# Ledger of designs, part 36: miniprotein binders against q58433

Target 1, 377 residues: q58433
Amino acid sequence: MLFMKYEGEIAIGPVHPTMLEPHRLRLFIEDEIIKEAELVIGVNYRGIELIMEGLPPEKISILSEKICGICSHIHVWCNVTVTERGCDIEVPERAEYIRAIVEELERLHSHMLLFGHAFEVLGFETMAFRAFMIREPIMQILGEITGGRAQYSCPIIGGIRPRCNIKESKIPALLERLEKFEENLKKLLERTVNDPMIMSRIKDVGVLDKKTAKKLHALGPTARGSGIHSDMRKMGQVPVYDNFEFEEIVFDDGDVFSRLAVRFYECFESVKIIRQGLKDLPNLDKRIYNPNYELKEFKPIDVYNEAQRGQVYYSYGLDENGRVRQVKIRTPTATNLACMEAILPGHHVSDAELIIASCDPCFTCTDRMIVVKENKI
Key: E = the ipSAE of ESMFold2; O = the ipSAE of OpenDDE; V2 = 0.75 times the mean of E and O plus 0.25 times the DockQ between their complexes.

## First folded at step 21 (miniprotein)

Design g3 (at its last look DockQ between E and O 0.74; V2 from the best seeds 0.00; counts 0 for: pae E 4.1 > 1.5)
Fold by OpenDDE base, look of step 21:
Structure g3 (fold): chain B 377 residues (1-377), chain A 93 residues (1-93)
Amino acid sequence: as target 1 above (377 residues)
Amino acid sequence: SKITIEVTIELNGRTYPFRWRVDSPLFLRYFLRELVEFLKEYGVKEVEIRVTAKSPEEAKEIAEIVKRILKEAGFTDIEVRVEGDEVEVRAEK
């Protein structure tokens, strides 16, 4: 019995190498079938939480932005929201709209990155190229709005940075670019679902049943791919989204296809949100920042938002000196990866990478999945 | 033994490499069809294709298939070189 131990290091973690041990996936393989999977989650959010402890809330925003290279905006947004709610700080409606627009753009580019990666894993490099090319216009829009491609630094306590204010004169060009994006995305979807070779590799593969997904606390598209309603935007946790008409995308089959399909279809919903937001912006008050706030002491408050991977959770209090206390951060990655770990056994080793990819582990924080083939002698 | 297909395209002043490994002639034909559609979609004017076949005989067959496909894609200047089990094709449009 040749036990091939595949140790895949999935380096999933924040950009700061000092704070995060890479996730290690160990696969125990017999006759090319995964018998056991052991996922060691090295994301020590505790380290970040400890560093944040006792800092001013403005400084922890800088740290939160560094937690994830792909989802930096959602971390900053959740972070500032804790202080805003705890201190009863009014955030101008225009600022919340722009926060939502930037988040949905972040969702779009993140999903396109995943599609590109999934196609690479499948060996469909031309499809991967299409996905990456479709992604580029979104990255350009984000660059135009925020002044940066990766670190947007858009939310601040009380609103957004002045540079992130969307000028009315730019709206027509943004809408045109979104229309072109949507058209290209439809073409990509059509090509994918009509390709029997692609579909054979993703349909009925890596099935996470609804019961297991609930038991393991799957979140975001991973949960939604298994027929679980899980979207903080729809659950009233992020009030600005109540201004927008959009659907929660849910699939029931729980396979790799379903997890990818959720993300494909929710891209169209993200475009709808952005269009509505951009349409309303000219009619909103021009204020983007409330400077008239005071920090006050408050007990830890729970804040939820919906990242591209699922629910993000931030909690902290402020002490009498305006220092953050009892910091807690939760991201969906750990629970979603645990779901993939649970379903890996019984699958062919060649499907392992795709199954893992289908929960969208943070790949930008993962420089290289090095599948280290350790031949255990 | 896998057939390796390497495709290099020039698009918007950048060179993009693609690589496929296929186990069967069926998959080879599939990827070649997809390649043609891709080349047409993006208006690619220059393409280089390298194929490592399982045999010299297979290499010749692949060379003819690739040549035909590139013609269907609208390439007019097609250079084909077969050396042993390796096929090199360059095409311009």
Scores: ipSAE 0.435, ipTM 0.806, lowest interface PAE 1.3, mean pLDDT 86
Fold by ESMFold2, look of step 21:
Structure g3 (fold): chain B 377 residues (1-377), chain A 93 residues (1-93)
Amino acid sequence: as target 1 above (377 residues)
Amino acid sequence: SKITIEVTIELNGRTYPFRWRVDSPLFLRYFLRELVEFLKEYGVKEVEIRVTAKSPEEAKEIAEIVKRILKEAGFTDIEVRVEGDEVEVRAEK
């Protein structure tokens, strides 16, 4: 019946034609205050899992790449790792290093893209411009290494593609470019934290307390902004990272500031990892690929890795004919959006887009990728 | 009912637009100082600024604020036009 009526609702986000069903992103407001939120994404995991069933593992890489337009590397890396572990395929150490270097470059550009979007949402246009300009050299480096700025399948079963090998002669220039990125990132961070106008919009806003984050199973920087240790790279799930000195970044306040701060400091940690990896490469064996592997039957194996948004999970086995079976794929976006959905009520509608963006959902990154491609700086 | 600021800069032959909406001249001053720091950092020699004020009286005040901030930033060739609620500024170093 007619009792407590909302003034209206606001639809956010575009319809994605490649999803099983459209996103349902709705805010129900009264007097400019959010009363309820519905943040449901239609991901096509069921459909893509079915398409993968019965295919050779080599063909799965193309499908894995298409799951996420700006994080394709982590999906391909997880995919090849399932087969490599299940078939006991040795992967050269150099290949594992380069896989990690490319992933950390992907983390850098993805975090910078989020910073640019957050500043745009807040109306700080010059800060958004700075973030996008700082990001561009990282995209150029990725393009040079992998042949593609946003679609870069570096891992192959047993190694990396030969094109993705990083020549020793290129390392000094890469290190200089990374140093310049780090200098600019420091300036961006300082400008952000020393600006009361920016801080007033992100501090104590959109608080996800630790209890709620645990209850709703927050992942990645969303969880780490609320005091939860959740980094697969530190939990022994991605062995190559044992070779690098870096810290898991954790904040306790759970606000938008904390979720962004985790990402800012993660960028510095990514720089440390890339620098260490590049400096170590000349001392590693030159092999980048194991051509002498054979596929064998195996029961489903679980593989975990840490994407820029959090845990990514892949599982499948191979049957007696070398075909993938029992495919299961999970990413952190749906769970992290559920966290934002839970905390949105009570906030002014003007904070909604920022709060949602602060968990770095895939649909927000998709929209920003379209904008970046069309408005290349 | 807000002050609208539209800025066009030229950087290495490319045009970059910026837009702000603010409630008061105090916030206008904040964004203009951020803009000036940005222009200095990137070596921008030419800038166009268009402000839509809340009133003709406010437009005149804003025109003086913009001129002062640009002069402090080292722009010496500053052309200002005020028409009703609108302020148009073109400045060169």
Scores: ipSAE 0.282, ipTM 0.733, lowest interface PAE 4.1, mean pLDDT 82
ESMFold2 (binder alone), look of step 21: mean pLDDT 80; pTM 0.787

Design g4 (at its last look DockQ between E and O 0.01; V2 from the best seeds 0.00; counts 0 for: pae O 12.2 > 1.5, placed apart)
Fold by ESMFold2, look of step 21:
Structure g4 (fold): chain B 377 residues (1-377), chain A 93 residues (1-93)
Amino acid sequence: as target 1 above (377 residues)
Amino acid sequence: SKITIEVTIELNGRRYPFRWRVDSPFLLRYFLRELVEFLKEYGVKEVEIRVTAKSPEEAKEIAEIVKRILKEAGFTDIEVRVEGDEVEVRAEK
């Protein structure tokens, strides 16, 4: 009956496990109950910011794409937006629509990946497989639009790459494929909520109350699962979204179910946004790039966007030589992991992986950054 | 101790493994029935199941459970081998 203390590192996200300096989860337990948790983040954003300092803004896009392979579009979009706003560069409306469509496709595939991982952690292997199979057509659509299934260098300063323009002739087929995705998503949701074995593992488990979520600055679906309105797309931070009818999804109970439910319903909202965007494209001006811009000196400005995991923040200025200065980048992973660290005590050890996964931490950001800094790619 | 269930299916030319570790006959039956619904949904006509039981006596009982569930699901060619704690089932429909 000795007190058992175990240390371990868990991989979050089946595609990108930690390789060199993994995130360290340490659980201190007594009689299978967690007494204390330590979640160590291997990410050094100060180091990333230092590497980017003094580079041309185009090079920031290349580096920012490598921060997160499964959410690279949002990072590139944030970066080009800093320069565009700082230099007063007009971006064609069609380009902004396509940027949003690609981001919402990325949100779909990322949420499906999390559902698959959550089911794997719970041991529901056939449900995990269903989630991955439903995800695959979205990856195919992304590959057709951008040329990459996980790396989406679609935004460029002043617009989008010509390859990423969505041909009008392909829109009817894209809409039909989205309809099929939506049908399959509804079935997955129904299977989840109507299965008592699944629900018993996620309902009333890993509760993050609203007070704690606010104190620790939860972001994204982690915050919205605890009753906090925090969607940058609805808070006026990303103007193109003003063109789409969609709802911010908020649940109040703060459990694992709520954090997953936010993501499930966000997928339906993403489908609505993509459908509206695709239907509007034929009526927009055909221009996708503004070639007539000049870079100019500007003091740091703040840009916010809503990634699948929550708020992404980029800030920098441009000096008189066209070089990026005072870089600051923030993603939601560190604060959301702090929330999970705070609520783990009191839970049975068997729930630990699920609770941690429910904030969708981006451990691949850590692995990619470690590899880049060590020059071992 | 736990019962280990390993399943291999072929779908679209690719082999997919599934693995469950269960500590009760209720969970064993639950996952086997979920598997059968999955096989039906994806049109899988061939399945390979390996079970490592807790004892030779349990292995014999599990073999009958697996065979019955597969028969109820419409598999017509079911081959079962039981050796010690191990059950190996191959089924086609």
Scores: ipSAE 0.429, ipTM 0.814, lowest interface PAE 2.9, mean pLDDT 83
Fold by OpenDDE base, look of step 21:
Structure g4 (fold): chain B 377 residues (1-377), chain A 93 residues (1-93)
Amino acid sequence: as target 1 above (377 residues)
Amino acid sequence: SKITIEVTIELNGRRYPFRWRVDSPFLLRYFLRELVEFLKEYGVKEVEIRVTAKSPEEAKEIAEIVKRILKEAGFTDIEVRVEGDEVEVRAEK
């Protein structure tokens, strides 16, 4: 019995090798069937947390932005929110709206990146191309708002950077681009669901049942694909979202299709949020930054937000010197990957990459999936 | 043995390569159909297709299929070259 050990190193973490150890997925394969999957979570969150320990909160924001190249905004937003809540810092409503708009744009481009990647894994390169082309307008919008495509540096303690202020005169053009995006996304969805070759590869594949998802603490679209309500935006954890009408997208089947479908439909909800935000912006106070704050000592405060992959958690306190203490960071990736690890057994090895991709591990980190075939003799 | 399809398109002054490996004539026809739809959707004016077949006979068959499909896509200038098990097609619109 030729046990092919596929060691896929899923690098999950910051692009910088010093900050997060790649997750290693080891697949034990017999007759092309995965018998066992072993996920070694090299989450060097501990390393990042240790680096952050004793730093000023402003410096932590810089580090948080570097944790993930795809979800940099949410990390910075969560980070500043801890200080803001701990120090009772008023954040101008306009700043929170812009934070939400930028986050939903980040969600959009991230989901499109996942769709592109999933189609590449499936061998549907023309579909991948469509997804990447649909993504580009979102990247342009983000560039116009934030001045950068990857590191937005939008949130700061007390609000947002002046460069991230959305000018009212730009709103019509942004809305037009969103409309075009939505139209193209709808076409992509229609093509996907009406293609039996695509559907045969994603439907009833990589099923994460609701019980297992709950047990393993699935988060975000991974949880929602298994019929679990899990969205910090809907759970009152991010108050700015109370200003927006949108739906939590949930599917029950728990397969690769469901996890992708959650993200597809969530894109439409993100567009709705952005449209509402842009509509309200002209009527809000023009203040985008509160300079009138003092850092105060506080015990660690828990802050949650909903990244494109699911719940992000930041916690720290400030000491008497305004230095962060007891830093804790959690991302949804580890728990979601553990869910994929649990469901991989029994699947054909050719489905492994797709199943893993369906939980949206940070691709900026996963670009180094090295499948090491070790023949265990 | 897999049939390899390599497609290069020109879009907005950039060249984009696509590559498929298919195990069956069915999959070949499937991807070629998708390619036609894609070419139409994006208004592609120039396409290069290279196919490595399993045999010279299969290569000839593939060449005819590709030629037909590109005509259906609205390409008017279609150059087809078959060398052994390799098919090279260039088309302009």
Scores: ipSAE 0.603, ipTM 0.871, lowest interface PAE 0.9, mean pLDDT 87
ESMFold2 (binder alone), look of step 21: mean pLDDT 81; pTM 0.802
ESMFold2, look of step 22: ipSAE 0.380; ipTM 0.793
ESMFold2 (binder alone), look of step 22: mean pLDDT 81; pTM 0.804
OpenDDE base, look of step 22: ipSAE 0.000; ipTM 0.282

Design g5 (at its last look DockQ between E and O 0.89; V2 from the best seeds 0.00; counts 0 for: pae E 3.7 > 1.5)
Fold by ESMFold2, look of step 21:
Structure g5 (fold): chain B 377 residues (1-377), chain A 93 residues (1-93)
Amino acid sequence: as target 1 above (377 residues)
Amino acid sequence: SKITIEVTIELNGRRYPFRWRVESPLMLRYFLRELVEFLKEYGVKEVEIRVTAKSPEEAKEIAEIVKRILKEAGFTDIEVRVEGDEVEVRAEK
């Protein structure tokens, strides 16, 4: 019997401008079974933080937007919020509502993209196609509201860009399009959970137990699939969400199914949030921007928000010249990679991409498995 | 080797390819049934299916399975051709 050993790497996450080297999971494989996984940190967040030092806060938004091509809105929103809180800038309620609506639309399209990719990895091409078809109307709505399908640029310090204001006359059509999305999502979920061939590939696979998830500080749907409450939107960190009735979605089994189910049900909650936000907009003051603010010196403050992948953290202060100091940015990427490192050993290599996808390391734009070594024993 | 299934559909004037590699007749039937449900859901009027079987005998069996499944799905213009290991099916509603 010949034992085959391989070393493989999977490039994960966007390539940062200072390093041009993605995060990698190095897989050590014997007889098609993953024996160990090693996280190799390739992206240096300290480099991007250093580039941001000494810049005006408006420039941080531009750089933040480019950190992640699929989650740009949340990064810009976190950035403007640091300055707004540090300078005690009043943000119109309408602007905060629209920021949340755009974020929830981003959550919808991102989760749908992940579903499409997961089905594609599994070889369920018709299901993948369904997911992408269901996703497309959400991308169209985002493009209509923000002018960009991948780079939204909606929040600005003190409000939102005028283009992103949602006209009252458009709300009935938006609500109808959301209802159709919800109907199609329900059908997709039913097809998934009622199909034994699909369920056999995702149920009881890639289990992340609660103790390990806690030790590794899992975030987002990865944590919530393992029974951990972790949603910044429900923890008082993003005040606009106090205006919406929605539930934190938690599953307990920690398998691929659970992590996908969290995302499925989060989509239904996102629809609820968007619907409530759209229905409330006509009753809100029409202001979308506060022109009467001044930047002032402040010591670093912490801002948290909930991206589709989990907690995003921004911290910085402003000096007496209005320049950003002591920048710290954290995303769930590193902790989600650590979870993958813990889960993968013992699984067949053919399941590696699925397990990784279920932890959502932001690999959907450039998903590639890099095989770097082949050994025979 | 595996059974290869290549499908091309036309939807809204555009052609879309799907491809499966399956190891068993159960998986072949599963994907064909899922394809039929997809075709029904999206109102697809035209489909092309090419199957590369493991043997000429299997190709003949698969040709009958594909024809039956498409007929059940409401396709009436079904053209089937079997050449060695290959099955080609073109169908219209």
Scores: ipSAE 0.332, ipTM 0.763, lowest interface PAE 3.6, mean pLDDT 83
Fold by OpenDDE base, look of step 21:
Structure g5 (fold): chain B 377 residues (1-377), chain A 93 residues (1-93)
Amino acid sequence: as target 1 above (377 residues)
Amino acid sequence: SKITIEVTIELNGRRYPFRWRVESPLMLRYFLRELVEFLKEYGVKEVEIRVTAKSPEEAKEIAEIVKRILKEAGFTDIEVRVEGDEVEVRAEK
């Protein structure tokens, strides 16, 4: 019995090099079938929380932005929201709209990155290329709004940075780019679902049943791919989203296809949100920042938002000196990866990478998947 | 034995390599069809295709298939070289 131990290091972690413990995936393989999977998640959020402890909330925002290179905006937004709610800081409506627009753009580019990667894993490099090309216009929009491609630094306590203010004169060009994006995305989707070779590799593969997903606390598109309603935007946790008409995308089959399909279809919903936001912006008050706030002592409060991967959670309090205390951060990655770990057994080893990819582990952190094949003799 | 297909395209002044490993003639035909659609979609004017076949005979067959497909894609200048198990095709439009 040749036990091939496949140790893949999945580097999933915060962009901060000091906090990146590589995730280690150990696969115990017999006759090319995964018998056991052991995923060691090396994301030391505890270390980040400890670094944040006792700092001013403004400095926490800077640290939160560095947690994830792909989802930096959602971390900053969730972070500042804790202080804003704890101190009863009014955030101008225009600022919240722009925060939502930037978040949905972040969702779009992140999903396109996942599609590109999934197609690469599948060996469909031309499809991967299409996904990456479709992604580029979104990255350009983000660059135009925020002044940066990776670190947007859009949210601040009390609103947004002045550079992130969307000028009305730019709205028509943004809408045109979104229309082109949507058209290209539709073509990509049609190509994918009509390709029997692609579909054979993703349909009925890596099934996470609803019961297991609930038990393991799947979040975001991973949960939604298994028929679980899980979207903080729809659950009233992020009030600005109440201004927008959009659907929560849910699929029931729980396979790789379903997890990808959720993300495909929610891209269209993200475009709808952005269009609505851009349409309303000219009619909103022009204020984007409230400078008239005082930091107050408050006990830790829970704040939720919906990242591209699922629920993000931030909690902290402020002490009498305006220092953050009892910092807790949760990201969906750990629970979603645990779901993939649980379903890996029984699958062919060649499907392992795709199954893992289908929960969208942070690829900017995973660019170092070193598959170490250790032959256990 | 896998057939390796390497495709390099030039698009907007950049070269993009693609690599496929196929185990069957069916897969080969599939990727070649996809390649044609891709080349048409992006208006690619220059393509290089390298194929490592399993035999010299297979290499010749692949060369003919690739040549036909590139013609169908609208390429007019097609250079085909077969050396042993290797096929090299360069096409311009």
Scores: ipSAE 0.530, ipTM 0.845, lowest interface PAE 1.1, mean pLDDT 86
ESMFold2 (binder alone), look of step 21: mean pLDDT 82; pTM 0.816

## First folded at step 22 (miniprotein)

Design h1 (at its last look DockQ between E and O 0.02; V2 from the best seeds 0.00; counts 0 for: pae O 10.7 > 1.5, placed apart)
Fold by OpenDDE base, look of step 22:
Structure h1 (fold): chain B 377 residues (1-377), chain A 93 residues (1-93)
Amino acid sequence: as target 1 above (377 residues)
Amino acid sequence: SKITIEVTIELNGRRYPFRWRVDSPFLLRYFLRELVWFLKEYGVKEVEIRVTAKSPEEAKEIAEIVKRILKEAGFTDIEVRVEGDEVEVRAEK
């Protein structure tokens, strides 16, 4: 074992403190070229599953909200859905609509955050600032609907919290705000694609070919950026989305541009979904919560949804005491990072951060990018 | 230049060091908010934050941000030191 003197572990990205042993991507660099990338999956990535084991499902919902500050809603939604399906709990249609609306708002703000970060990595601070400013109205909408900007606490078993009920009187103003968001997003997109300096840094960079993406089980926008259809909303896994007309955005080139472009264009689809949801809400039954359910014993049930990063998976059963058993949670981050691990070698170190950012690793799911310079002794 | 953030928390008698590099004070604020959430959720009573900023002016701004965020996290005893481009924050609750 050659003691490679690590000159300076450069941790790139947030070590999310919620993960004691999060995923790490180690970059071995020689002469500013990435020679090797190593994805280290944290042992405690499954720590949350262990914490959830033996708890009541209501308590698990609280824990699931706390897994990710960026994608808290999708975790809660998947979590409650397991119980709902396992116990045959009817969820009011209005509640499912609001769950979808909040999810698409979560998708919007998450993508805008990624765009802001990508522009910062690229050195385009003004564009980054614009992306963050465009994001803020979405965060405000989320705050108004859910009462929180990061943790929404919207889904509960049997529906949504009363505070998350969207009043009909607020719908016109929300629609206006979404229109303004969409206008601003179009301007940002136009500015981005027409800037040759930006495009030169993201086009033909960090190419994940379709074969490799399939082999490594790329998910969500990472898969879709490589020409793979991968959206649980379109695969019948989340029935409420059948009420909405929207497109799955797919690009074929597999580069950083394609992965970013998927997210840019799917923001417009998210806005479409939200608009449709908001327009339908007045015509739906006003019930938002079914209190008339009983917890039943059931064997682990698989639940899929589509987070901003891709497929999320929740599975657990309930025992005879109403305790959760055999908890399994899978996020798209590990497989998407594995795709970046595979493509990073041969790239200049200056592209590494952008390539990794282009898969949008969950900051709660990913710990640390470590750049390791090998000094030839 | 990247802003380097080192956070050390004590949880259940164990010290956990975290290290971030962010490109902007905005991302710093974002990650600090996530940190605050974590600190609240896990009942962390002691936190140490070290930040290396890009400039002394940025360091002062970061110090104020960190202080505000830790107050939001329920920390009452917050010590902030700014030396050049370095910020050291210790907080207890």
Scores: ipSAE 0.000, ipTM 0.307, lowest interface PAE 10.7, mean pLDDT 83
Fold by ESMFold2, look of step 22:
Structure h1 (fold): chain B 377 residues (1-377), chain A 93 residues (1-93)
Amino acid sequence: as target 1 above (377 residues)
Amino acid sequence: SKITIEVTIELNGRRYPFRWRVDSPFLLRYFLRELVWFLKEYGVKEVEIRVTAKSPEEAKEIAEIVKRILKEAGFTDIEVRVEGDEVEVRAEK
């Protein structure tokens, strides 16, 4: 009998102001089984790199927040760090602590959003609601610290914005709210792992073995779910994290469960980091910025950090006229999409969104569409 | 053809919808029990449930299942209406 093949497309990734298309995974389906997956690269950072080329370093930090609605705290932090290291600008310890605290708060709310979406994909609406309710207090804390709930503009060259300084009088309340979040997170984890309906959908599904993950250069929780140590915060790349006791979370089985479990336990580690940072702040010097720095020419400097999806890389230099040159930006999205391309064949189409969600593609604030097209054999 | 379940709760003056599509009354019981645990956890005192069954006979069976589960969960004011394939339940503690 002749079988009709279907072509499905899942749009993944941000809409950039100068870009028209997100990354896409094309699915070729026969009898509801995925036969092939094909990555089509959409968004690339070459357009963003061109916009930044030739600007003063202060403008690229500010403009990335305003031009690219998909940029986050980690991108601003990486940008200012390139200039700070290239110009030998000393950043106050208090500012670095607050930069890390804000990033870990962003990691918490982003992981909770992913859990909510994963539960929605699985059809567990009340579990999704729980995830969103647990997330909301973290969003409130971020808003109180940064003055905004999205696209946080905390880092500036040489420090942090004065608005983002955390007053000692507010720390006890922040610690109590964090403790409450941790209690609720533990309950959510226990509810998840003890539910056989949930576990049957995520255990032994969407396996990315360690060999394939290494071959494809997987990053972030995608890599750490497959037994690969990949956390830039533990590899000496982000010095402020040397002040905090926390563990890199690694699971070995490479299934959807493992990738989600990495994120669950990373949330507990983020809580540990934030708690330690908040408790240390009263004992740190009060300076939050360096007013006496001078910009100077430098050759491209490489900066790495760990976003919720994995490694982020920024590089640029500064010319003799104080202009940014040779901008390079890399995120884990493309290589983690290549991992999805390798995982998806052989799975039922109904598991596609779950497998993709477990690799944490960029979720935009806009709707996504899954397109299924019929092709003749 | 699936059994469709639509639930509306009120929490702090705001309405929240939940939706399921399931293949069987067995999965319906699973999601209803999870819902009841959720309602207890968040202190919800009022719930509206609409079920579209596969047949009028199934609708009657589902109506009794929903009523029993809500009674066991402590809801005392339960209004049940069955019309054809449709079940509508409103319950208060």
Scores: ipSAE 0.148, ipTM 0.680, lowest interface PAE 5.6, mean pLDDT 81
ESMFold2 (binder alone), look of step 22: mean pLDDT 80; pTM 0.800

